# Designs tried in a protein design chat: VH-VL binders against q58766. Part 33

Target 1, 244 residues: q58766
Amino acid sequence: MIIMYAIGIGDNKEEVLKAYEKLKEEGIEVELIDNPKLLVDKLLDGEIDGAVRGSLSSSKVILYLRERIGKFYRASILKNPFTNGIFLLSPVGIDDISEDKNERIKDKIRIIEFASNFLKNYNIKAKVAVLSGGRLGDLGRNKVVDETIYEAEEIVEHFKGNVDIIHNGILIEEYLKDGYNIIIAVDGITGNLIFRCLGLICKIPGYGAVILSDKNVNFIDTSRNANWERYYNAIKFLIGGDFG
Key: E = the ipSAE of ESMFold2; O = the ipSAE of OpenDDE; V2 = 0.75 times the mean of E and O plus 0.25 times the DockQ between their complexes.

## First folded at step 13 (VH-VL; framework fv_dargistotug)

Design x2 (at its last look DockQ between E and O 0.80; V2 from the best seeds 0.00; counts 0 for: pae E 5.4 > 2)
Fold by ESMFold2, look of step 13:
Structure x2 (fold): chain C 244 residues (1-244), chain A 118 residues (1-118), chain B 106 residues (1-106)
Amino acid sequence: as target 1 above (244 residues)
Amino acid sequence: QVQLVQSGSELKKPGASVKVSCKASGYTFTSYGMNWVRQAPGQGLEWMGWINTRTGDPTYAQGFTGRFVFSLDTSVSTAYLQISSLKAEDTAVYYCARHYNWGYFDYWGQGTLVTVSS
Amino acid sequence: DIQLTQSPSFLSASVGDRVTITCRASQGISRYLAWYQQKPGKAPKLLIYAASTLQSGVPSRFSGSGSGTEFTLTISSLQPEDFATYYCQQFYSWPTFGGGTKVEIK
């Protein structure tokens, strides 16, 4: 059985083609697919073993993926600036989790479960940190902050004993220094802002966004405006998870 | 009160199989993962792996991926270790240990001696 | 895998002595170290987690210190019931144990 990967090709064709040729030069055969529905169908029907969105329209690909598999979450894969490893940041889609406080807790619990299993497949022990607006010592200062602290504490209590998990407020830099590799943002907006600051402004290396779902979906989402190295690295990540 | 009670000692011949049980009480079984730890005669402690008791998903340490199987029966709050194709070097005491946050083991079973002898 | 080296492997001491056992990690593990006591024929018992936090019900003569790569377990005044083997265990990544330190009566 031949292991087969695909890259979506739409806008930005020159950069996708450069990635394709570089992969081909290394003996890695990849199918280029210019149809959003076909890319998703081939992945989910088992005709290909993994897919990168490439330069296809996000709205067309992601909407169709949701139609086929239902609810899913996204996690950005980023290089940890303090270690030689990676971390997952989730949620990062602004609409990935509910605005309702109780449903938001359930969403985060699902994210932690799926992200932990994702790392296990790479033989990485999951270490989860849940962000909030403050520490326990900040309780009583601000109603919104208090709610995020209570939410984080409830999530940690749910997982104590089956997941290595902590809440120490907003101290994301300390979590990363201590090797926590699943960072749970308060919501999709917060997660997106963290990603944009770290990945787009500070240029921390990133490998795209994975799909977190109860279905096994070997898919990496990439920007349609990326350079060829980003598409190339996404395929290399799908093949073996080479983080450098 | 948290307690882990393991099944009794086993005497087996090479090639046989054995299934060690670890019955938990005094807490919600599916809230805490279960680790398995081996101690050969006169030797130290060796982590074999663990099982997530909420999902049933096992993780095996290197060297324990072939003949060793972790499983659960959540209806009776029990974790199991099955060893197939027993070899003389499998002679050891096998412990279950409750996984606590951060990955230390706060409660241990009393141990089960498995002896493999022709 | 993260290797833990305990020193000494064996020591002989008298009741009332101050005892120090060391554990060295092959890489930095922050404070993610636990200590266990095992008496002959018995299961290990958790003494200390997070390098220095005493488990509930453990006598205050036991203490732990260290971070990074070097850790110590100290028994300030050895009691007859403390003659046992002591193990360190890291939980920074997939668990590993030290080789043990047997404490015997002089």
Scores: ipSAE 0.241, ipTM 0.705, lowest interface PAE 5.4, mean pLDDT 90
Fold by OpenDDE, look of step 13:
Structure x2 (fold): chain C 244 residues (1-244), chain A 118 residues (1-118), chain B 106 residues (1-106)
Amino acid sequence: as target 1 above (244 residues)
Amino acid sequence: QVQLVQSGSELKKPGASVKVSCKASGYTFTSYGMNWVRQAPGQGLEWMGWINTRTGDPTYAQGFTGRFVFSLDTSVSTAYLQISSLKAEDTAVYYCARHYNWGYFDYWGQGTLVTVSS
Amino acid sequence: DIQLTQSPSFLSASVGDRVTITCRASQGISRYLAWYQQKPGKAPKLLIYAASTLQSGVPSRFSGSGSGTEFTLTISSLQPEDFATYYCQQFYSWPTFGGGTKVEIK
């Protein structure tokens, strides 16, 4: 059986094509697809074995994917700049979790469960760090920040004793320095900003965003503004699951 | 007061099976995972794996897959370790240990000696 | 897996002595290290967690230090009840134990 993969190509064509060419040089053939629905349909219909969103529109590809397979979450895979390991960042999409507090907490709980299972499959022990909007000492300074702190504490309490989990405020640098490998952002906007800052600006290596769901979907979500390496790494991940 | 009470010593022949129990009390059983640690006679401590007491999902350490099975009975706050196809080298004291948040073990059972001899 | 190497494996000391046990990790484990005491025929007892935090009820003569790859357990003044085997354990990744250090009476 021939294994086939595809990369979506929208804007940012030069970077997608560069990734395509690099993969081709390594003997890896990838189909370029410029239609969001076609990319998803080919994947779900079994015409291809894996797909990378590439530079196609998130609002088109992700929404259509949700229509086809139901609710799912995403976790961006990034290389830890302080350690030799990786970490998962979630949520990273503006529509990935609910705006409702109670539902948002449930969403984050599900994310942690899926992410932990994901890492376990790669023989990695989950270490979860939950972000809030400020330092713990900032409690009382801003009601919005306070709510994020309380929400984080509720999540930690939920998993306490069954998952290695911590909440120590907004100190993502300390989380990463201490080797936490599942970072739970306050919301999708926050997560997306973290990703964009670390990945797109600071150029921390990444492998795209994996699908966290009860469905087995070999799909990697990537930014439409990513460089060729990120598209390349996404395909390489699909092929071998290599974090090296 | 947190307590972990394990079942009594076992004497088994090679090829037999054994099931060790660990009954928890003094805390909410499903709020803390349960670890299993093996200690052969005169040897050090060896982590065998752990089980999530909320989901029932076990994780086995390298070398403890196949013949070793972790299970739960949450209705009686009890964790179980089953070893099948026993071998002489399985002779050891087996401990259950409560999993605390970061992954250290704050409470331990008294241990269960399993002796495998023909 | 992360390997922990304890030194020494055996230590002879007298009551009142300052005792130091070292645990080295094969890679950086931040502060994710615990120390246990085990007496013959008994289960291990947690002494220190997070490298330097004393477990409740443990005498203050016990202390832990270190971060990254090298850690130390110190007994400032050895007491008769302290003669036992001590283990370090990392929980940065899947748990592993050191080989143990047996503290014996000189």
Scores: ipSAE 0.471, ipTM 0.804, lowest interface PAE 1.4, mean pLDDT 94
ESMFold2 (binder alone), look of step 13: mean pLDDT 94; pTM 0.953

Design x3 (at its last look DockQ between E and O 0.89; V2 from the best seeds 0.00; counts 0 for: sugar tag NWS H101)
Fold by ESMFold2, look of step 14:
Structure x3 (fold): chain C 244 residues (1-244), chain A 118 residues (1-118), chain B 106 residues (1-106)
Amino acid sequence: as target 1 above (244 residues)
Amino acid sequence: QVQLVQSGSELKKPGASVKVSCKASGYTFTSYGMNWVRQAPGQGLEWMGWINTRTGDPTYAQGFTGRFVFSLDTSVSTAYLQISSLKAEDTAVYYCARHYNWSYFDYWGQGTLVTVSS
Amino acid sequence: DIQLTQSPSFLSASVGDRVTITCRASQGISRYLAWYQQKPGKAPKLLIYAASTLQSGVPSRFSGSGSGTEFTLTISSLQPEDFATYYCQQLYSWPTFGGGTKVEIK
């Protein structure tokens, strides 16, 4: 059986086509699909082995994917600028986790579980860091900051022992220097802003956003307005998942 | 007092199976990960993989993805290593060892010698 | 896989000697290194974790140092009960062990 991948094509056609041409030059078969429902159906029905959203509308593709597989979370895959590895940043969808504190904690626990399984499938040991709104020495200065610190500590306590998981405040750079490869943001807004700074402004390499779910979905979410290299890299990730 | 007590030595013929047990006491079993480590005669230590004691999800090191199976019975705080289709090269001492947050392996079982000989 | 190379593989020493064992990692592992002692017929025993933190109950003559790729276990004044094989282990990624250093009586 032939291995098939697909990239969604809507707006930003030139960049998607450039990625397609480069992949074809390398002998990689990719179907260009301009219908959101068809992209998702072909993936889930097994007609294609992996899919990238490409330049199709997020609201159409992601909504239909949720209808087919239920609740899921998104994690950006980024190169760690201090090590030879990658890290997952989650949540990165603004609406991925609940505003309610107790439900938000449950969401983060699920994200950690799914992200750890994702890395395990690529033979990567999970090292989890939970962010909060301040340094540990900042306790007592601000009620909202204090609440994020206690929330992070509760999540760590849930996993302690079996999982390599820590909370040491807001210091994402220290976590990355120490090789932590699952970074749990305070919320979807914070995660999205971190991604925009690191991936879009500082241009650290990345592979798009994976779907974290109890379903095994080989799908990469990409920006509608990405350059061709982002679409190309997303397909290369789906093919091998070999990070080096 | 933390203890990991393993089942006794086994003498087996090639092609047989063996199941090594590791019973934990003195701590909350599901709060620590459980690892299996092999040491062939005169050789060093080799990590075989681990099992998440909260979820029961095993992970196998490269080279241990076939005939080796990790499992748990949390009702009796016991981890198991099953080796099927035994070969002479499986002759070794097998240790269980627990970890906390992957910081260290702080307590080890006494080891179980499995000898595979015709 | 992260490979650990211990040196020496074997040494002969007298009671009271200062003993130094090195462990070199094939890539940076920060401080995620542990040292174990194993006596014949016995399970390994944790001595040091996080490169330099002494485990509770371990004599102060044992010390560890290093970060990144180079690590050292030191026994400042060797005692009769210290004749054993010593292993380093990295826990930065999926664990691996060094080849061991056997310390015997001269």
Scores: ipSAE 0.644, ipTM 0.856, lowest interface PAE 1.7, mean pLDDT 91
Fold by OpenDDE, look of step 13:
Structure x3 (fold): chain C 244 residues (1-244), chain A 118 residues (1-118), chain B 106 residues (1-106)
Amino acid sequence: as target 1 above (244 residues)
Amino acid sequence: QVQLVQSGSELKKPGASVKVSCKASGYTFTSYGMNWVRQAPGQGLEWMGWINTRTGDPTYAQGFTGRFVFSLDTSVSTAYLQISSLKAEDTAVYYCARHYNWSYFDYWGQGTLVTVSS
Amino acid sequence: DIQLTQSPSFLSASVGDRVTITCRASQGISRYLAWYQQKPGKAPKLLIYAASTLQSGVPSRFSGSGSGTEFTLTISSLQPEDFATYYCQQLYSWPTFGGGTKVEIK
């Protein structure tokens, strides 16, 4: 059976095509699809074995995917700049988790569970770090920050004693230095900003964002503004599932 | 006072099965992960895996898949290790040990000697 | 898996001696390192965690240091009850133990 993968091509065509050509040079044939719904349909209908969003619109592809398979989360896979390992960053979509506090907490708990299981499949122990909006010492300075701190503490309390989990404020650099490999952002906006800063600006290597769900879907979400390497790495991940 | 009390020594023949119990007391059982550690006679400590006491999800170390099964009975705050198709090389002392947020194993069972001989 | 190399495997010492045991990790493990004491026929006992934090009830003559890949357990003045086997353990990834150091009476 021939294994086939696809990359969505919207804007940022030059980078997508560059990835396409690089893959082709390695004997990896990838189908370029410029229709968001077609990409998702081909994947879910079994016409292709894996799909990368590429540079297609997130609002079109992700929403349609949710319509087809239900609610799911995403975790961006990034290389840890301080270690040789990787870390998962989630949520990274602006509407991936609820705006309601209680539902948001549940969403984050589910993310941690799915992400931990994801890493376990690769024989990696989950080390979870929950971000809040400030340093622990900032408590009382801002109501919004305080809420993020309390929310983080509640999540940690849920997993405490079983899962390797920590909350130490907004200190993402310290989390990464200590090798935490699941970073839980305050919300999708925050997560997306972290991704954009680290991935798109600082060019930390990454493999795109995997789907966290009870459904097994070989889909990698990528930014429409990513460079060719990220599209390339996403396909390579689908093919080999390797973080090396 | 936190205590982990394990079942007594076992003598089994090759091919048989054994089930070791580890009963916890003095703390909230589901708030601390439970680990299993093997120690062959005169040898060092070997981590076998752990079980999430909240969810019941087990994780097995490499080399301890297949014949080894972790399970729980939360109603009696007890963790179990079952070994099937016993081999002579399974002869060892088996410890249960709880961990706190993966920082340390602070409390251990007294150990259960499992001897496998023909 | 992360390998821990413990040295020495055997150590002969006298009461009052300063004893040092080393544990080296195959990769960086930050401070996710614990030390245990085990006496014959007994379960291991936690001595130190987070590389340098002394467990409650453990004598102050025990101390731990190190970070990253190299760690040390020190007994400032060996006591009769300290003759035992000591193990390091990392919890950065899936837990692994060092090979152990048996401290014997000289």
Scores: ipSAE 0.826, ipTM 0.916, lowest interface PAE 0.6, mean pLDDT 95
ESMFold2, look of step 13: ipSAE 0.643; ipTM 0.856
ESMFold2 (binder alone), look of step 13: mean pLDDT 93; pTM 0.937
ESMFold2 (binder alone), look of step 14: mean pLDDT 93; pTM 0.942
OpenDDE, look of step 14: ipSAE 0.820; ipTM 0.915

Design x4 (at its last look DockQ between E and O 0.76; V2 from the best seeds 0.00; counts 0 for: pae E 3.6 > 2)
Fold by OpenDDE, look of step 13:
Structure x4 (fold): chain C 244 residues (1-244), chain A 118 residues (1-118), chain B 106 residues (1-106)
Amino acid sequence: as target 1 above (244 residues)
Amino acid sequence: QVQLVQSGSELKKPGASVKVSCKASGYTFTDYGMNWVRQAPGQGLEWMGWINTRTGDPTYAQGFTGRFVFSLDTSVSTAYLQISSLKAEDTAVYYCARHYTWGYFDYWGQGTLVTVSS
Amino acid sequence: DIQLTQSPSFLSASVGDRVTITCRASQGISRYLAWYQQKPGKAPKLLIYAASTLQSGVPSRFSGSGSGTEFTLTISSLQPEDFATYYCQQLYSWPTFGGGTKVEIK
């Protein structure tokens, strides 16, 4: 049976086409789809085996996907700039987790569970680092930051002894240096900013954002402003789960 | 005081099954995962895997899949290791060990000797 | 899997001696390294975790150092109760143990 994949093509067509051509050169056939709903429908109906959002609108594709399969989270896969491994960054979407404190904590807990299971499937031991909005020593300086610190501590307490998890403030660079491979951002905005800075500005290699859910969906979410390598890497990941 | 107390020594024939228990006390059982470690006579320590005591999800090391099963009875704060289709090479002391920060093992059971002999 | 190589495998020493045991990892494991002590017929005992953090209740004569791929356990002044087998363990990936170092009385 022929395995078929698709990439969404909206704006940023040049980069998507570059990825398309590169894949074609390697003998990998990919369908370009310019309709958000069609991309999702083809995937869920089994017409294609995997899909990359490509440069299609997130608000259209992600929302429709959520309507079809229910609540899910996303984790961006990025190469660790200090090690030879990868790390998952989540959340990375503004609507991925709740604005309510208690629900947000639950969301982050679910993310950690799904992400840990995801890595386990690739024979990778989960090491979780929870971000807060400041250094631990900054406690008391800002109420908003304090809340992020307390929230992070609560999450760590939840997983105490059952997950290798740590909270050491906002020090993402230290987390990555120490090889933590699941980074939990304060919220979707923070996560998205981290992704954009590291991935889109600093050009850290990445494979898109995977779906974290109880459902198995071969969908990779990508930024509409990504370069061709990101779209290419996303397809390559779907094909072989290549983290190398 | 944290304690892990394991079941007594076992003598089994090849092909039989054994179930080792590890009862925890002195702490909240479901707050800490449980590891299993094998030590053959005169040999070193070998990690077999661990079980998440909150979710019940086991992870098995390479070489310990199939015949080895981790399970829980949270109502009595007990973790179990079951070995089926026993072989002579399964003769060893089996330890349970509590999962600590970063995954280190801070408390250990006293060990259970399983001898497999025809 | 990450392999840990301990050296030496056997060490003869006298009470009062400074003893150093080395553990080398096949790849970088940051500070995810622990040391255990095991006496005959007994379960292992955690001595040090996170490469250099002394476990509560462990005598201060024990110390750990290192990061990345090379680690050391040091006993500043060997005591009679310290004759045992020592194991290093990495937790960077799925746990693995070193082959052990048996410290014997000279």
Scores: ipSAE 0.648, ipTM 0.861, lowest interface PAE 0.9, mean pLDDT 94
Fold by ESMFold2, look of step 13:
Structure x4 (fold): chain C 244 residues (1-244), chain A 118 residues (1-118), chain B 106 residues (1-106)
Amino acid sequence: as target 1 above (244 residues)
Amino acid sequence: QVQLVQSGSELKKPGASVKVSCKASGYTFTDYGMNWVRQAPGQGLEWMGWINTRTGDPTYAQGFTGRFVFSLDTSVSTAYLQISSLKAEDTAVYYCARHYTWGYFDYWGQGTLVTVSS
Amino acid sequence: DIQLTQSPSFLSASVGDRVTITCRASQGISRYLAWYQQKPGKAPKLLIYAASTLQSGVPSRFSGSGSGTEFTLTISSLQPEDFATYYCQQLYSWPTFGGGTKVEIK
């Protein structure tokens, strides 16, 4: 079988075309698709093996994707600054996870399951770290911190010996040094702030946002206003590789 | 008391199939994944892969993706390893091992010797 | 794959001796290393996980140390029942085992 990829092309055509030409120079064939529905349909019907939204409208592409596959979560793909592998950070938006305590625990469990399956398809062993607002030794100091610790412990207990999962509190730097590659933020606010600090301030490389769902969707969401390198890197990520 | 009890030794000819069982007791079977480890005579330990006991989703190490099949029967708390198209090089002791937190193997079955000879 | 090299491959010592076994990883694995003991004809037994944490029921004469690429298993006072082969295992990525160290008691 021919492995086929696509990049959505709408506004920002020059940057998408630069990525396309660079990929062509490397012998990588991609289809440029200017129709949001067609991009999603070709991916889900198996006509292409992976897709990058590119510069197509997010609201049109994401709305139609939700119509076809239902509820999904997003995870930012970032390069681990300590190990040169990748990690997934989720949740990163407020719309992906419930405000309700019990429902957000279920959301995080689903995120862990979907992210683990996603990495398995890239031949990457999932190593999950659940963040909270403190350390286990901090119990009793603050009601909100205590609640985040209990939530993290409940999630870890749910998985036990079927997932490589840890909770050592707020210590994201230790998780990343230890090669944990699925980082579960306390909520959408903390996830977004972590992404902004690491990706936008410290400028660690990013590859866009993957779709986490019970369907195996090989799709990367990118900004319509990205530079060509972001679109290029998203395709290279979809092609695969051993990131650890 | 955690216990993993494997089926007895097997003597097979090349080309045959074998199915090794690993029956768990003393804990909730679906809470801990099950690893399979091979040890050829006089050799070290080789990880073959594991199976998620909650979902039934197996993962195979490189070199074990074709003829080796992991499966479960959760109603009797049992994991299975099936090897098809047996070769002489498959002669080994096969262990099941419980997947502990962080992926260490905390309890092991007694091992099942599979001998393949013409 | 992450390769683990154990040394020595074989070792003889007297009862009461302090024994050390070394495991070297081909890349950094943090503290994701376990030690197993295997007696002849028996399944391996977990001794130490996370490089230095003693498994429940394991005698305190066993200890582990190290991180990154260099790890040791130490038996502070060798006993007759410690005759066995010892394996290290990493779980930083897909699991791999060291080649083993056979310990003979004189």
Scores: ipSAE 0.411, ipTM 0.757, lowest interface PAE 3.6, mean pLDDT 89
ESMFold2 (binder alone), look of step 13: mean pLDDT 92; pTM 0.940

